# Designs tried in a protein design chat: VH-VL binders against q5vz03. Part 4

Target 1, 156 residues: q5vz03
Amino acid sequence: MVDILGERHLVTCKGATVEAEAALQNKVVALYFAAARCAPSRDFTPLLCDFYTALVAEARRPAPFEVVFVSADGSSQEMLDFMRELHGAWLALPFHDPYRHELRKRYNVTAIPKLVIVKQNGEVITNKGRKQIRERGLACFQDWVEAADIFQNFSV
Below, E stands for the ipSAE of ESMFold2; O stands for the ipSAE of OpenDDE; V2 stands for 0.75 times the mean of E and O plus 0.25 times the DockQ between their complexes.

## First folded at step 1 (VH-VL)

Design s13 (framework fv_socazolimab; at its last look DockQ between E and O 0.04; V2 from the best seeds 0.00; counts 0 for: pae O 11.9 > 2, unsure alone 72.8 < 75, grease 19.3 > 18.9, placed apart)
Fold by ESMFold2-Fast, scan of step 1:
Structure s13 (fold): chain C 156 residues (1-156), chain A 121 residues (1-121), chain B 109 residues (1-109)
Amino acid sequence: as target 1 above (156 residues)
Amino acid sequence: EVQLVESGAEVKKPGSSVKVSCKASGGTFSEYAISWVRQAPGQGLEWMGGIIPIYGTANYAQKFQGRVTITADESTSTAYMELSSLRSEDTAVYYCARDLEGYYDYSFDYWGQGTTVTVSS
Amino acid sequence: QSALTQPASVSGSLGQSVTISCTGSSSDVGWYNYVSWYQQHPGKAPNLMIYDVSKRSGVSNRFSGSKSGNTASLTISGLQAEDEADYYCSSYTDSSTYVFGGGTKLTVL
């Protein structure tokens, strides 16, 4: 996703701004399309939070994984409230960034919630991330890492 | 109270298209998903797709993907369903229905009265 | 793509109880708690009876819903003549779509 989002800024649930390149480099990226007023989104978000926390916060060493929330909410306030209430400590594309709409089109998002797992160049690993997390839990992450062309060791 | 009013009956020829409208009254149109459900004579209910007006995107059942287009006009509080390449099997009553609480909870608390579409030569 | 399975018909006597089943898979009824039940009288639009598996939509407490594994059930107690209708279940799916059961004709008496 660095190749696609590298020049952009992302936001945290506390409103802090971070550079996409620094935040996403050498990680498996999940693009999460969801909205607070979508009941299936409200149901899936805690599952994604548990998945994220196990990989990034609870692990002895953080896994190379990041979530970028692409909001389908009706307002910036609705988006921020949703992030504060149910989301994990991941990142979001700013509500007013027009690239929010371009990502929806690029990844052919016709329904929410949708979780698209992507490589550093923006190529799709799977567009069924939600189903894979539900059915396999943490085991699906190893498949994503292997497909992502990223290395835990940076030696060449 | 919220009411959904659909456009009138249509008689169409095979191969043509039909566009059915669903006008919502009540002033909260953009905050609720609107779905289209059809029922052929003597048959069961079949979900075609739905739209979240404020998000600006529609979701379709696989059977109808490529033939159905669902749109919404927030300024007139009206949802539309256009079905192309009509066949005799498309003869049905077409309902619009509103989600109970928000987006895609798939429990429909208000239904339009139904629009009869007859496809005949 | 898996359709929800309902019996084509059920019958019961006035004052008795009937149960209508709705069987799906682990990708719809078995996982999600978004099961709804609709009543349809001839020539009318469907009327929402139950949503979220067991919540009543303002209807009589004679109507109740439940779920076990891949099967949701609608139970109607104290059957009345007016309950004679077609009943449809529905569920949200892993594909973020909505599917209906084939419908069950309830005959009273």
Scores: ipSAE 0.481, ipTM 0.813, lowest interface PAE 2.7, mean pLDDT 88
Fold by OpenDDE, look of step 2:
Structure s13 (fold): chain C 156 residues (1-156), chain A 121 residues (1-121), chain B 109 residues (1-109)
Amino acid sequence: as target 1 above (156 residues)
Amino acid sequence: EVQLVESGAEVKKPGSSVKVSCKASGGTFSEYAISWVRQAPGQGLEWMGGIIPIYGTANYAQKFQGRVTITADESTSTAYMELSSLRSEDTAVYYCARDLEGYYDYSFDYWGQGTTVTVSS
Amino acid sequence: QSALTQPASVSGSLGQSVTISCTGSSSDVGWYNYVSWYQQHPGKAPNLMIYDVSKRSGVSNRFSGSKSGNTASLTISGLQAEDEADYYCSSYTDSSTYVFGGGTKLTVL
């Protein structure tokens, strides 16, 4: 499969750069479209943070999961502040990367926040990531993993 | 360090309900699942169910579905287990334990001291 | 909910090694990866000993976990008097639930 983010570079909230291909290989990828000025985004982000923390950041056995924040913020600084304030330790597409706009278009993001769970090839597993997390919590991840059909060294 | 403190012992009549509380301290609460595990006298451990507070949804063992209700109050970092239609067989020590529900490797790292529930006529 | 089968009891002499088995069903996919072992002394809450089949939870290296096929094993080497306790295996299920084994009483002779 060709990674949807291809040869792009992602960033951390600390400004470190990460190659998307390496970071997202064999993982369920959640594209998180949000913005700090969006109240619903601010409300959901902590929930996503807890979700991510449980699965990845503080998991003894990290799940094959990664979040890629696609900012709809007004500036790079606003984006950075948002990440620092409320985001988990996941990755983000650089603010100045024009691919942000392409992704929003590709996945028909007309409202934020939106959490789109995708395969590595960009195929949508679900565009209702928020709802699924809210309603089923961590239990929804198994469905994502199964749908993703990725190689993994653990099973549920 | 994370600590789980459960409510005191209960003596109940058959047919009544019991609600046990488990207060967590020393760490974050919302993102971690609290499970309830009971142990009848001289018997083994039995998982009853669990809840991740931030999600508000609980999972239950099939055996207890419809009879047990697990809830959590994030504001007080307290989880609750209510068991209805009590029977003598429900006499047991009820433990709360912290884990993370889901499809990843977390185990019951922290346990409450246990709450003895006695059901007798 | 799946059942995990443990021997009711095992015994060993001081300094010896004992192994406690825990057998699950092949239909439980999660069984293979999320196996934990708990030690419980009388009147006390269980203590996590092993998780993820073989990872020790801050316990002595005398305790080790392994698996082969549908059977997980807890091995206690250099058996000590304080090791006398009940031991329970557990596993995640495919339904995001837990299941415990029936428990094994370890007697140190």
Scores: ipSAE 0.000, ipTM 0.549, lowest interface PAE 11.9, mean pLDDT 88
Fold by ESMFold2, look of step 2:
Structure s13 (fold): chain C 156 residues (1-156), chain A 121 residues (1-121), chain B 109 residues (1-109)
Amino acid sequence: as target 1 above (156 residues)
Amino acid sequence: EVQLVESGAEVKKPGSSVKVSCKASGGTFSEYAISWVRQAPGQGLEWMGGIIPIYGTANYAQKFQGRVTITADESTSTAYMELSSLRSEDTAVYYCARDLEGYYDYSFDYWGQGTTVTVSS
Amino acid sequence: QSALTQPASVSGSLGQSVTISCTGSSSDVGWYNYVSWYQQHPGKAPNLMIYDVSKRSGVSNRFSGSKSGNTASLTISGLQAEDEADYYCSSYTDSSTYVFGGGTKLTVL
């Protein structure tokens, strides 16, 4: 994951910062492009929260899975309020980190919400993560982890 | 291959109701919204409302709230639109439409053939 | 009245390019809203050409979409006779409803 985020910092929903490499290494990473004013984003975020909670936050053996929110919000306050209201306990790029724009360009994000599942080197596993979660629930993670370049002891 | 087939043309009197059906085939029915879009003669497209069959609840354009009822029957893969208290302005072609396969999220890439409803005295 | 504003008509000569605009509020047409474009020939159902800014599979590369500010645009290059049709934009709004523009009649001269 260091390959695309370098040694940047990410933020938690509690306001803490973490080093991206430490937080994301050896995990399947979902890049979540969304914004507070976007009704489809607000409709999907709770579903993603349920998915993440079941795999990671409340699992007996947490899956090697992490979400990085890439905000398209117009202000840092809108971004923070959105995260506090609807998001799960995942990570985000800081609002002022210009890499948010590079990621949108890199993954050709032309509309939101978009959930892009990536390998550690940034290669796309799927750009239809939202659809797969809606259609298959937790089972879709097995497909993602099998495509990922990570060491794992987890099976869905 | 998704196909949407609508019921046949209708001629109605003012004050009555019409119910148009839309039978889907060739894909999953329950998780994708079916929308109803109408087009009056010489005019543009107008979204009326839609339903996601698995949830069973419909969402309506404000203009039609109170006059339109949209339902779905999962066992027959059929959606219905009923418009009540018909007026001559309701003369139009009524289309059902939906998105499938995730590539066209929030877009209508499957359309029925259209059902002509004529309201005249 | 339509929530999305399109010009009533646009014309262009065979082989030229034409652009059709679709303007709305920031809650109806913005970077993050899904805006689609449909072509409709007389007596036919609408046909999806562009979803967001991406071309639908099987649609000619002559058709392209873009968004800037509160305006979405459909550009048709290399105009052909069969492009003469009505064109509609649509948006999935922040109220979880769909709206269509009033339509634009394209005349190929």
Scores: ipSAE 0.007, ipTM 0.568, lowest interface PAE 8.8, mean pLDDT 84
ESMFold2 (binder alone), look of step 2: mean pLDDT 87; pTM 0.913

Design s14 (framework fv_socazolimab)
Fold by ESMFold2-Fast, scan of step 1:
Structure s14 (fold): chain C 156 residues (1-156), chain A 124 residues (1-124), chain B 109 residues (1-109)
Amino acid sequence: as target 1 above (156 residues)
Amino acid sequence: EVQLVESGAEVKKPGSSVKVSCKASGGTFSSYGISWVRQAPGQGLEWMGGIIPIFGTANYAQKFQGRVTITADESTSTAYMELSSLRSEDTAVYYCATEYDSWGTYYDYYMDVWGQGTTVTVSS
Amino acid sequence: QSALTQPASVSGSLGQSVTISCTGSSSDVGGYNYVSWYQQHPGKAPNLMIYDVSDRSGVSNRFSGSKSGNTASLTISGLQAEDEADYYCSSYAGSYTFVFGGGTKLTVL
């Protein structure tokens, strides 16, 4: 994702801006396409939050994982409210960034919610992230790490 | 590939109501967002409201709030626009328009397929 | 919702370029990147030309869209006779509502 988003800025649910390259370097990235008004999105978001929290937020040694939310909400305020209500402490592409639509097209998102797991160069590891999390829980993450060609011996 | 076919021309008296239909074919009906846009003779386009069938939610322009009702029947792939308390100023061509693209079950923020238009004439 | 402001008419010669402006406010054009442009020939339904400010809806690359602040613009280069039509801008206005501009009549000389 660094190769695709590297020079862009991402936002937090607090409205803070973060450099994409610094935030995504050497991590497995999940592109999360969802909207607050979509009932299946509201059903899946808590499950993704639990998954993210177990790997990153509550782990003493955080896993190399980051979520970039690509909003299909109707306004910036709806997007931020959705993030505050149900999302984990991950990042989002800014609502007004025109690249939101380009990402939708690039990854052939035809329905939401959709979770696309990608490598640093933007290549798809799996476009069935939601199904894998639901059926296998945390066990699917090891497969994503191996496929992502990120440094497994991240000791220093 | 989506097509919209609207109901035939209507002639109505002031104070009555009119209900225009818009039948969709091709694609999955619940994947459409459907807007209603009117155009009075010699005037511009005016958005009246729209419905997102998958959410079951209709939204209306403030000017028409309380006078317009937009509904959808998924079993017949048909959307409806009912305008009440008709006035001579409501004489116009009424269009339905939809957004069906690669998002499938979700409505985008533009109208890519338009119906042929239904002429509604309000006269005493 | 407030309507968007467009010039009533613009004109250009064959082969030249014209630009049509569409001015709104921070609650529509200035607040979102969801501006679309529609072409309407007499007696016909509108046709989508540009969406999301600058994306083309299968139309010629002679048509381009842009936005700065509260003003969106449609530019048509290499004008042809068939470009003569009415052009309407539309913007998302929040909460799944939309507004239209008043329309611009393009005359190709």
Scores: ipSAE 0.006, ipTM 0.508, lowest interface PAE 10.3, mean pLDDT 84

Design t01 (framework fv_sutimlimab)
Fold by ESMFold2-Fast, scan of step 1:
Structure t01 (fold): chain C 156 residues (1-156), chain A 123 residues (1-123), chain B 109 residues (1-109)
Amino acid sequence: as target 1 above (156 residues)
Amino acid sequence: EVQLVESGGGLVKPGGSLRLSCAASGFTFSSYAMSWVRQAPGKGLEWVATISGSGGSTYYLDSVKGRFTISRDNSKNTLYLQMNSLRAEDTALYYCAKDYYESSGYWDAFDIWGQGTLVTVSS
Amino acid sequence: QIVLTQSPATLSLSPGERATMSCTASQSVSSSYLHWYQQKPGKAPKLWIYAASSLQSGVPSRFSGSGSGTDYTLTISSLQPEDFATYYCQQYGSSPPYTFGQGTKLEIK
């Protein structure tokens, strides 16, 4: 995802700005397309939060995973309120960044919520991230890491 | 019922100014981006300007940049278009339109339109 | 800027016939951001088909939309008198955000 977003800035739910390259380097990235006024988005966001917390926030050794929220909200305030209310401690593309719309086109997002798991070069690992998390929980992350070629353990 | 009602159009000479208003009702106005779309007599649709729900971002057609200003007052549920240095080619019916957003998607389409207000720029 | 070109400019048909009109984009557009509007004389446009193929609430099932990439089509399987109108396609992009095609006027033969 660094190859696609590396030149951009991302924001936290507290409004802080971070450089995309530093934040996404050598990680499996989940692009999360959702909106506060979408009932299925509100239903899935807590599940994604639990998944993220287990891998990153509460882990003794954080997994190489990051979520970039790509808001389909109608306003910047609505986006930030949604992040404060239901989201985990992940990142978002700023509401006013027009690349928000280009990402939705690039990944053929036809409905929300949508969770697209991508490699560092922007290639899709799976466009069924939401389904995989619901059905398999944390077990699906190891498959994503293997597909992303971020972590290899051939013989140790 | 979701409704948009426009006003402020009229006849003005080249170089003149007009301010258009659009009164919104039936939805949470501040949650939606709003746009102005115009249509010259007998011609097609042309997008003019968009403002985000908070008012923090504005976008304009190149030919109106520096002359037109889109704004909104969320406390009054009203959208505005300030038009300065008007030209004959700005003659059109001006529609306000609401961005389309639903539970399954944000489509960047216009689901609700006002009736339009006519702006005629003529000597 | 992505330019949308509609064809034909005018489509002359009789009630009961099948109507097909196209919208061609100068660059690839996601089908999620390709929409169709119906406009009758003296009236505001109505969102008719969104995301290339989804019918807006209240639109009769005789209407359908299809397409991907640069080529999109609106089809009416059996024309009714109320369907005679001008149809516009519209795309969304980052710069500029919105563009419309020039319209296809569907008129009685």
Scores: ipSAE 0.006, ipTM 0.540, lowest interface PAE 10.4, mean pLDDT 86

Design t02 (framework fv_sutimlimab)
Fold by ESMFold2-Fast, scan of step 1:
Structure t02 (fold): chain C 156 residues (1-156), chain A 123 residues (1-123), chain B 109 residues (1-109)
Amino acid sequence: as target 1 above (156 residues)
Amino acid sequence: EVQLVESGGGLVKPGGSLRLSCAASGFTFSDYYMSWVRQAPGKGLEWVATISSSGSTIYYLDSVKGRFTISRDNSKNTLYLQMNSLRAEDTALYYCARDEGYDFWSGYSFDYWGQGTLVTVSS
Amino acid sequence: QIVLTQSPATLSLSPGERATMSCTASQSVSSSYLHWYQQKPGKAPKLWIYDASSLQSGVPSRFSGSGSGTDYTLTISSLQPEDFATYYCQQYDSSPPYTFGQGTKLEIK
């Protein structure tokens, strides 16, 4: 996903801006398409938060994983409220970034919530990330990293 | 020397309450998920509750949800289990256990356990 | 809920014999999240085998674990007196509840 988003800026859940290249380099990236008004999105977001927290936020050894939220909300305020209410400490494309619509088209997102797991070059590892997390839990992440061709040795 | 020492068990009547404590030493307590696992006399192991390192993520066994509350105080290196509305079937030795993953691939296992504290719910 | 079923419930053998016990999951579990514990009477459980096949530090090489998907096995190649105990399998794969098998009691014949 660095090859696709590297020149853009992403936002944190607290509204800070970060460089996409630095934030996504050598990580498995999950593109999370969701909206606050979508009941299934509200149901899945806590499960994704638990998954993310276990791998990254509270892990003894943080995994090379990042979530980029791609909002389908009706307004910037709705997006920010949703992030504040239910999301984990991951990143998002700014609501007004037109690339939000290009990512939707590129990954054929017709229904939300959708979790698309991608390589550094933007190739899809799986477009059924929600199903894999629900059915296999943390074990599915090992398969994603092996498919992503990234180094596992991130601590030296 | 990793040590986990439970306390607070005892004899209570049905409907009563108890608060269990687990004092941790020999490791950085704030880096680890912690769990309570129980064992009824002569029976097998049953997971009860898990709390994340920061305390933000909590899981319960369905039969104790709404009655038990797991919490932690990282400044005191202590794990707690508040048990309310106790039932006869809650009678068990309650173990404090540390969840330790060797890396993000290995998953979490209970690598250190305390000695347990006995909870008996009887009239 | 993922249910773990262990068999046999009781295994009666003599020192020097080979012991084999199984753990069957009601649905697929990643081997990275299937663990085995040893418990002696009156003592707390000890982590014995983690990630289905990796021996915990201090566990003798006569122990081995194998399996994938729904079927897992713990084997002891030549029983020693100190090996007689109850063995529990455990999964921590997906969403709670995190579950244990009912245990296999290894006892002296």
Scores: ipSAE 0.000, ipTM 0.482, lowest interface PAE 18.2, mean pLDDT 85

Design t03 (framework fv_sutimlimab)
Fold by ESMFold2-Fast, scan of step 1:
Structure t03 (fold): chain C 156 residues (1-156), chain A 121 residues (1-121), chain B 109 residues (1-109)
Amino acid sequence: as target 1 above (156 residues)
Amino acid sequence: EVQLVESGGGLVKPGGSLRLSCAASGFTFSSYWMSWVRQAPGKGLEWVATISGSGDSTYYLDSVKGRFTISRDNSKNTLYLQMNSLRAEDTALYYCAREDYYGSGDYFDYWGQGTLVTVSS
Amino acid sequence: QIVLTQSPATLSLSPGERATMSCTASQSVSSDYLHWYQQKPGKAPKLWIYAASSLQSGVPSRFSGSGSGTDYTLTISSLQPEDFATYYCQQYDYSPPITFGQGTKLEIK
């Protein structure tokens, strides 16, 4: 994702800004396309939150995983409220960054919510991240790490 | 409310040039992919060109590639279509259309009134 | 290029009747990529049904869309005078071209 988002800034649910390259280097990146007013998005977000927390917050050593939320919300405030209410402690493209729409087209997002798992160069590992999380839970992450060919020195 | 207003159409001779404009209002213009779609008199709809929100990515119908250039000025909320080497088959009403980002998007949720381009000697 | 073929080209019916028109793709497309537009003479098209079956806000419930793969249909259960128009199907692909069907003209018998 460094190759795709390298020079961009990402935001946290608190509104803080972080450099994309530093935040995403040597990690499996999930691009999460969703909106607060989309009922299936509201249904899936807690599952993604549990998945993320188990890999990053509760693991003995944080797994090399990060979520970048690509909002389809109607306003910046709706996006931030959605992040505060239901999201995990992951990152988002700023609402006014036009790259949100370029990512939608690049990854052929025609319906939300959609979770696209990508390698560092932006190549798709799977575009069925939601299905894999629902059916296999944490077990799907090891497959993603191996497909990503990144350095592994962690436990989950 | 969302409004798209086209202008710049007119009568032009084969081989001539025209520049179409689309003035957008009522939404964050830079956040939306925009397209030009044309309709020849009494005929159906034909997609012509699309541009990303940033303007970095452009796509064209094969028959207009190299002759038409889609561009945008996000500071002015305006979409453009520069048409060169015009042919009789380019005669059509040209619509400015917005692509939607919500749900099952990548459809044209708002259209302008169209501007008529007639290529004739 | 994915070619969309609509049939019939012209559908002549009376108010109160059921209308059904089809859109056939030259190759399989996801229903998420198939949309319908309504266009009245002298007016711009309006998005009518998106993702094959979802009605756009303001579209009357007498309209429905269905289909998958290569075969899609738009149905009007009981025609009203304001429904007489030309209907176009449209598909989206990962990369353009974006293509439209040639249209089905719904006219009063």
Scores: ipSAE 0.006, ipTM 0.527, lowest interface PAE 9.7, mean pLDDT 86

Design t04 (framework fv_sutimlimab)
Fold by ESMFold2-Fast, scan of step 1:
Structure t04 (fold): chain C 156 residues (1-156), chain A 121 residues (1-121), chain B 109 residues (1-109)
Amino acid sequence: as target 1 above (156 residues)
Amino acid sequence: EVQLVESGGGLVKPGGSLRLSCAASGFTFDDYAMSWVRQAPGKGLEWVATISWNSGSIYYLDSVKGRFTISRDNSKNTLYLQMNSLRAEDTALYYCAKDSYEYSSSYFDYWGQGTLVTVSS
Amino acid sequence: QIVLTQSPATLSLSPGERATMSCTASQSVSSSYLHWYQQKPGKAPKLWIYAASSLQSGVPSRFSGSGSGTDYTLTISSLQPEDFATYYCQQYYDSPPWTFGQGTKLEIK
């Protein structure tokens, strides 16, 4: 994740700041591009929350998975309200970090919501994460882990 | 202040071609999707084409597909519509319209004044 | 293709009266992608209400929008002379084509 997020800091919905490299190390990372005022984003976010909760929050052994929200909201307050209302206990790039725009360009995000699943080096596993979760549920995560060359032994 | 200025309209015979331009200023052009919307004399609004911020996604109204080409030059802050094989039913005032969100196509928050295209024999 | 049908086609009222016009979609659309534009003769359309109920900057508070699913409404509580115009609803939901209603022409009685 060094090559993508490096020395950047991410935020939690509680307002805490975490170092990106430490938080994302040896995990499959989902870059989630969404906004509170986008109705398809509001429809998908609860589905992603259920997916995340099953893999990390309620699992006996947490999966090597993390979500980094890249907000397209109109303000910092809208972003934080969206996170508190509908998001899981994942991470976000700070609203004022201009790297939000660089990530959008790097991954060719032309519409939201978009879920881009990436390896530790930033290489795309799939840019159809939302579709895969809808159609296959938790089973799609095993495919992502196998594609990611993660060092942790994990299977679903 | 956001400004969109269309040009390139005119009178043309059926089967002819025209290239419309839209000069944009007052916003970061390469962060937004752009569209062309037309209005025939005395009629309502009809969407024609949309191009994403990086030209990675392009959409057309079925009746213009294969005849019209939307494109953009982000270095010049300019949107284009190349119109070929023009028909009488393409006669309309053509508006350039800006999308509201930098990441998604949601609504047209700013419009130009339009450029008139008349296709007549 | 989502078809938007506006009613009435023409609404004839006097200043001071309440105006109500509707927009019906052929299939359910998200309210976040249902918008209204105001157009005066010889002028470009202006975004007036976005996401069904949010007033664009500069739009007077006498305007309001509501609705969900297939049924949407634009209301003007007390008509002013400058409000007489054609109003178009538009959906910009998920997949093109983006479509407009045929318009409701609000004219002086």
Scores: ipSAE 0.006, ipTM 0.541, lowest interface PAE 10.4, mean pLDDT 86

Design t05 (framework fv_sutimlimab)
Fold by ESMFold2-Fast, scan of step 1:
Structure t05 (fold): chain C 156 residues (1-156), chain A 123 residues (1-123), chain B 109 residues (1-109)
Amino acid sequence: as target 1 above (156 residues)
Amino acid sequence: EVQLVESGGGLVKPGGSLRLSCAASGFTFSSYGMSWVRQAPGKGLEWVATISYSGDYTYYLDSVKGRFTISRDNSKNTLYLQMNSLRAEDTALYYCARDWGEYYDSTGYFDLWGQGTLVTVSS
Amino acid sequence: QIVLTQSPATLSLSPGERATMSCTASQSVDSSYLHWYQQKPGKAPKLWIYAASSLQSGVPSRFSGSGSGTDYTLTISSLQPEDFATYYCQQYGSSPLYTFGQGTKLEIK
């Protein structure tokens, strides 16, 4: 995702900023397009939070996975409130970063919520992430890791 | 027929209050965010307030914040604007407008407007 | 606070001519959240172009919109009598949440 986000900064729900490259390198990245005012977004966000928590927060060894929220909210306050209310401890593009809209166009997002799983170079692994999580749960993550060409040293 | 009909406008003295209503029909009111947009005589458009489809989030123009309250009753398909401490500069035609469609990606435009209700603040 | 400035304030043209009007934002805005409205005297505004370049259903193909960042344009390739109106640009998603330009009045020369 480094090729796509470059030297951009991402934010947490607490307003802290992190460098995109450091946060996303060697990980499967999920671009999450959603808004608090969209009822289907409010329904899906808890499922994504459970999925994320199982892979990253509760695992003894965190999986190489990160979510970047690309907000379709009406204001930065609404975006932050949404993140605090329902989101996992993942990252977001700053509300006022115009690249939010470039990503929406690049990945042909015409309806929300949408979860697009991407490789480090921005190439799409799947644009049906929401459907895969609903139907297959955690099992779909192994398919994403394999498709992402992320090398995991099986033997040292 | 898909429509919005405003009411409640009138002549009021500075410092007075008015409550505007907007009756919605022909669509699922509870699935849309709603806004009030005003237009002073011979002037341009100015957004005043927005409320989310659920009523959980409200937004206001800075100059009306603390004086105006937007609210909705989804069971009655009605939007309200309570206006307190009215000033001469609040004189305008007040439009009810539909935005924040549940399933649309462009939620920041107004695709349906009422006819407007005139509010005149004058001594 | 984002301000939208429309130019010219008044555009005087004859039917059959090409009309071009601009909307300039004081800060970069999302083209997906920049929209145009048409308003005729005594009537409510009508959504005309959304997301900078997409024509609303029922809008004639002689209309087009373009732009990104701070500069946006609405063009009418060959004016018809019914096109004479005031046009407003509008942005969403910045402070204030919705902002309108002051309008460009298209009038008969």
Scores: ipSAE 0.000, ipTM 0.510, lowest interface PAE 12.9, mean pLDDT 85

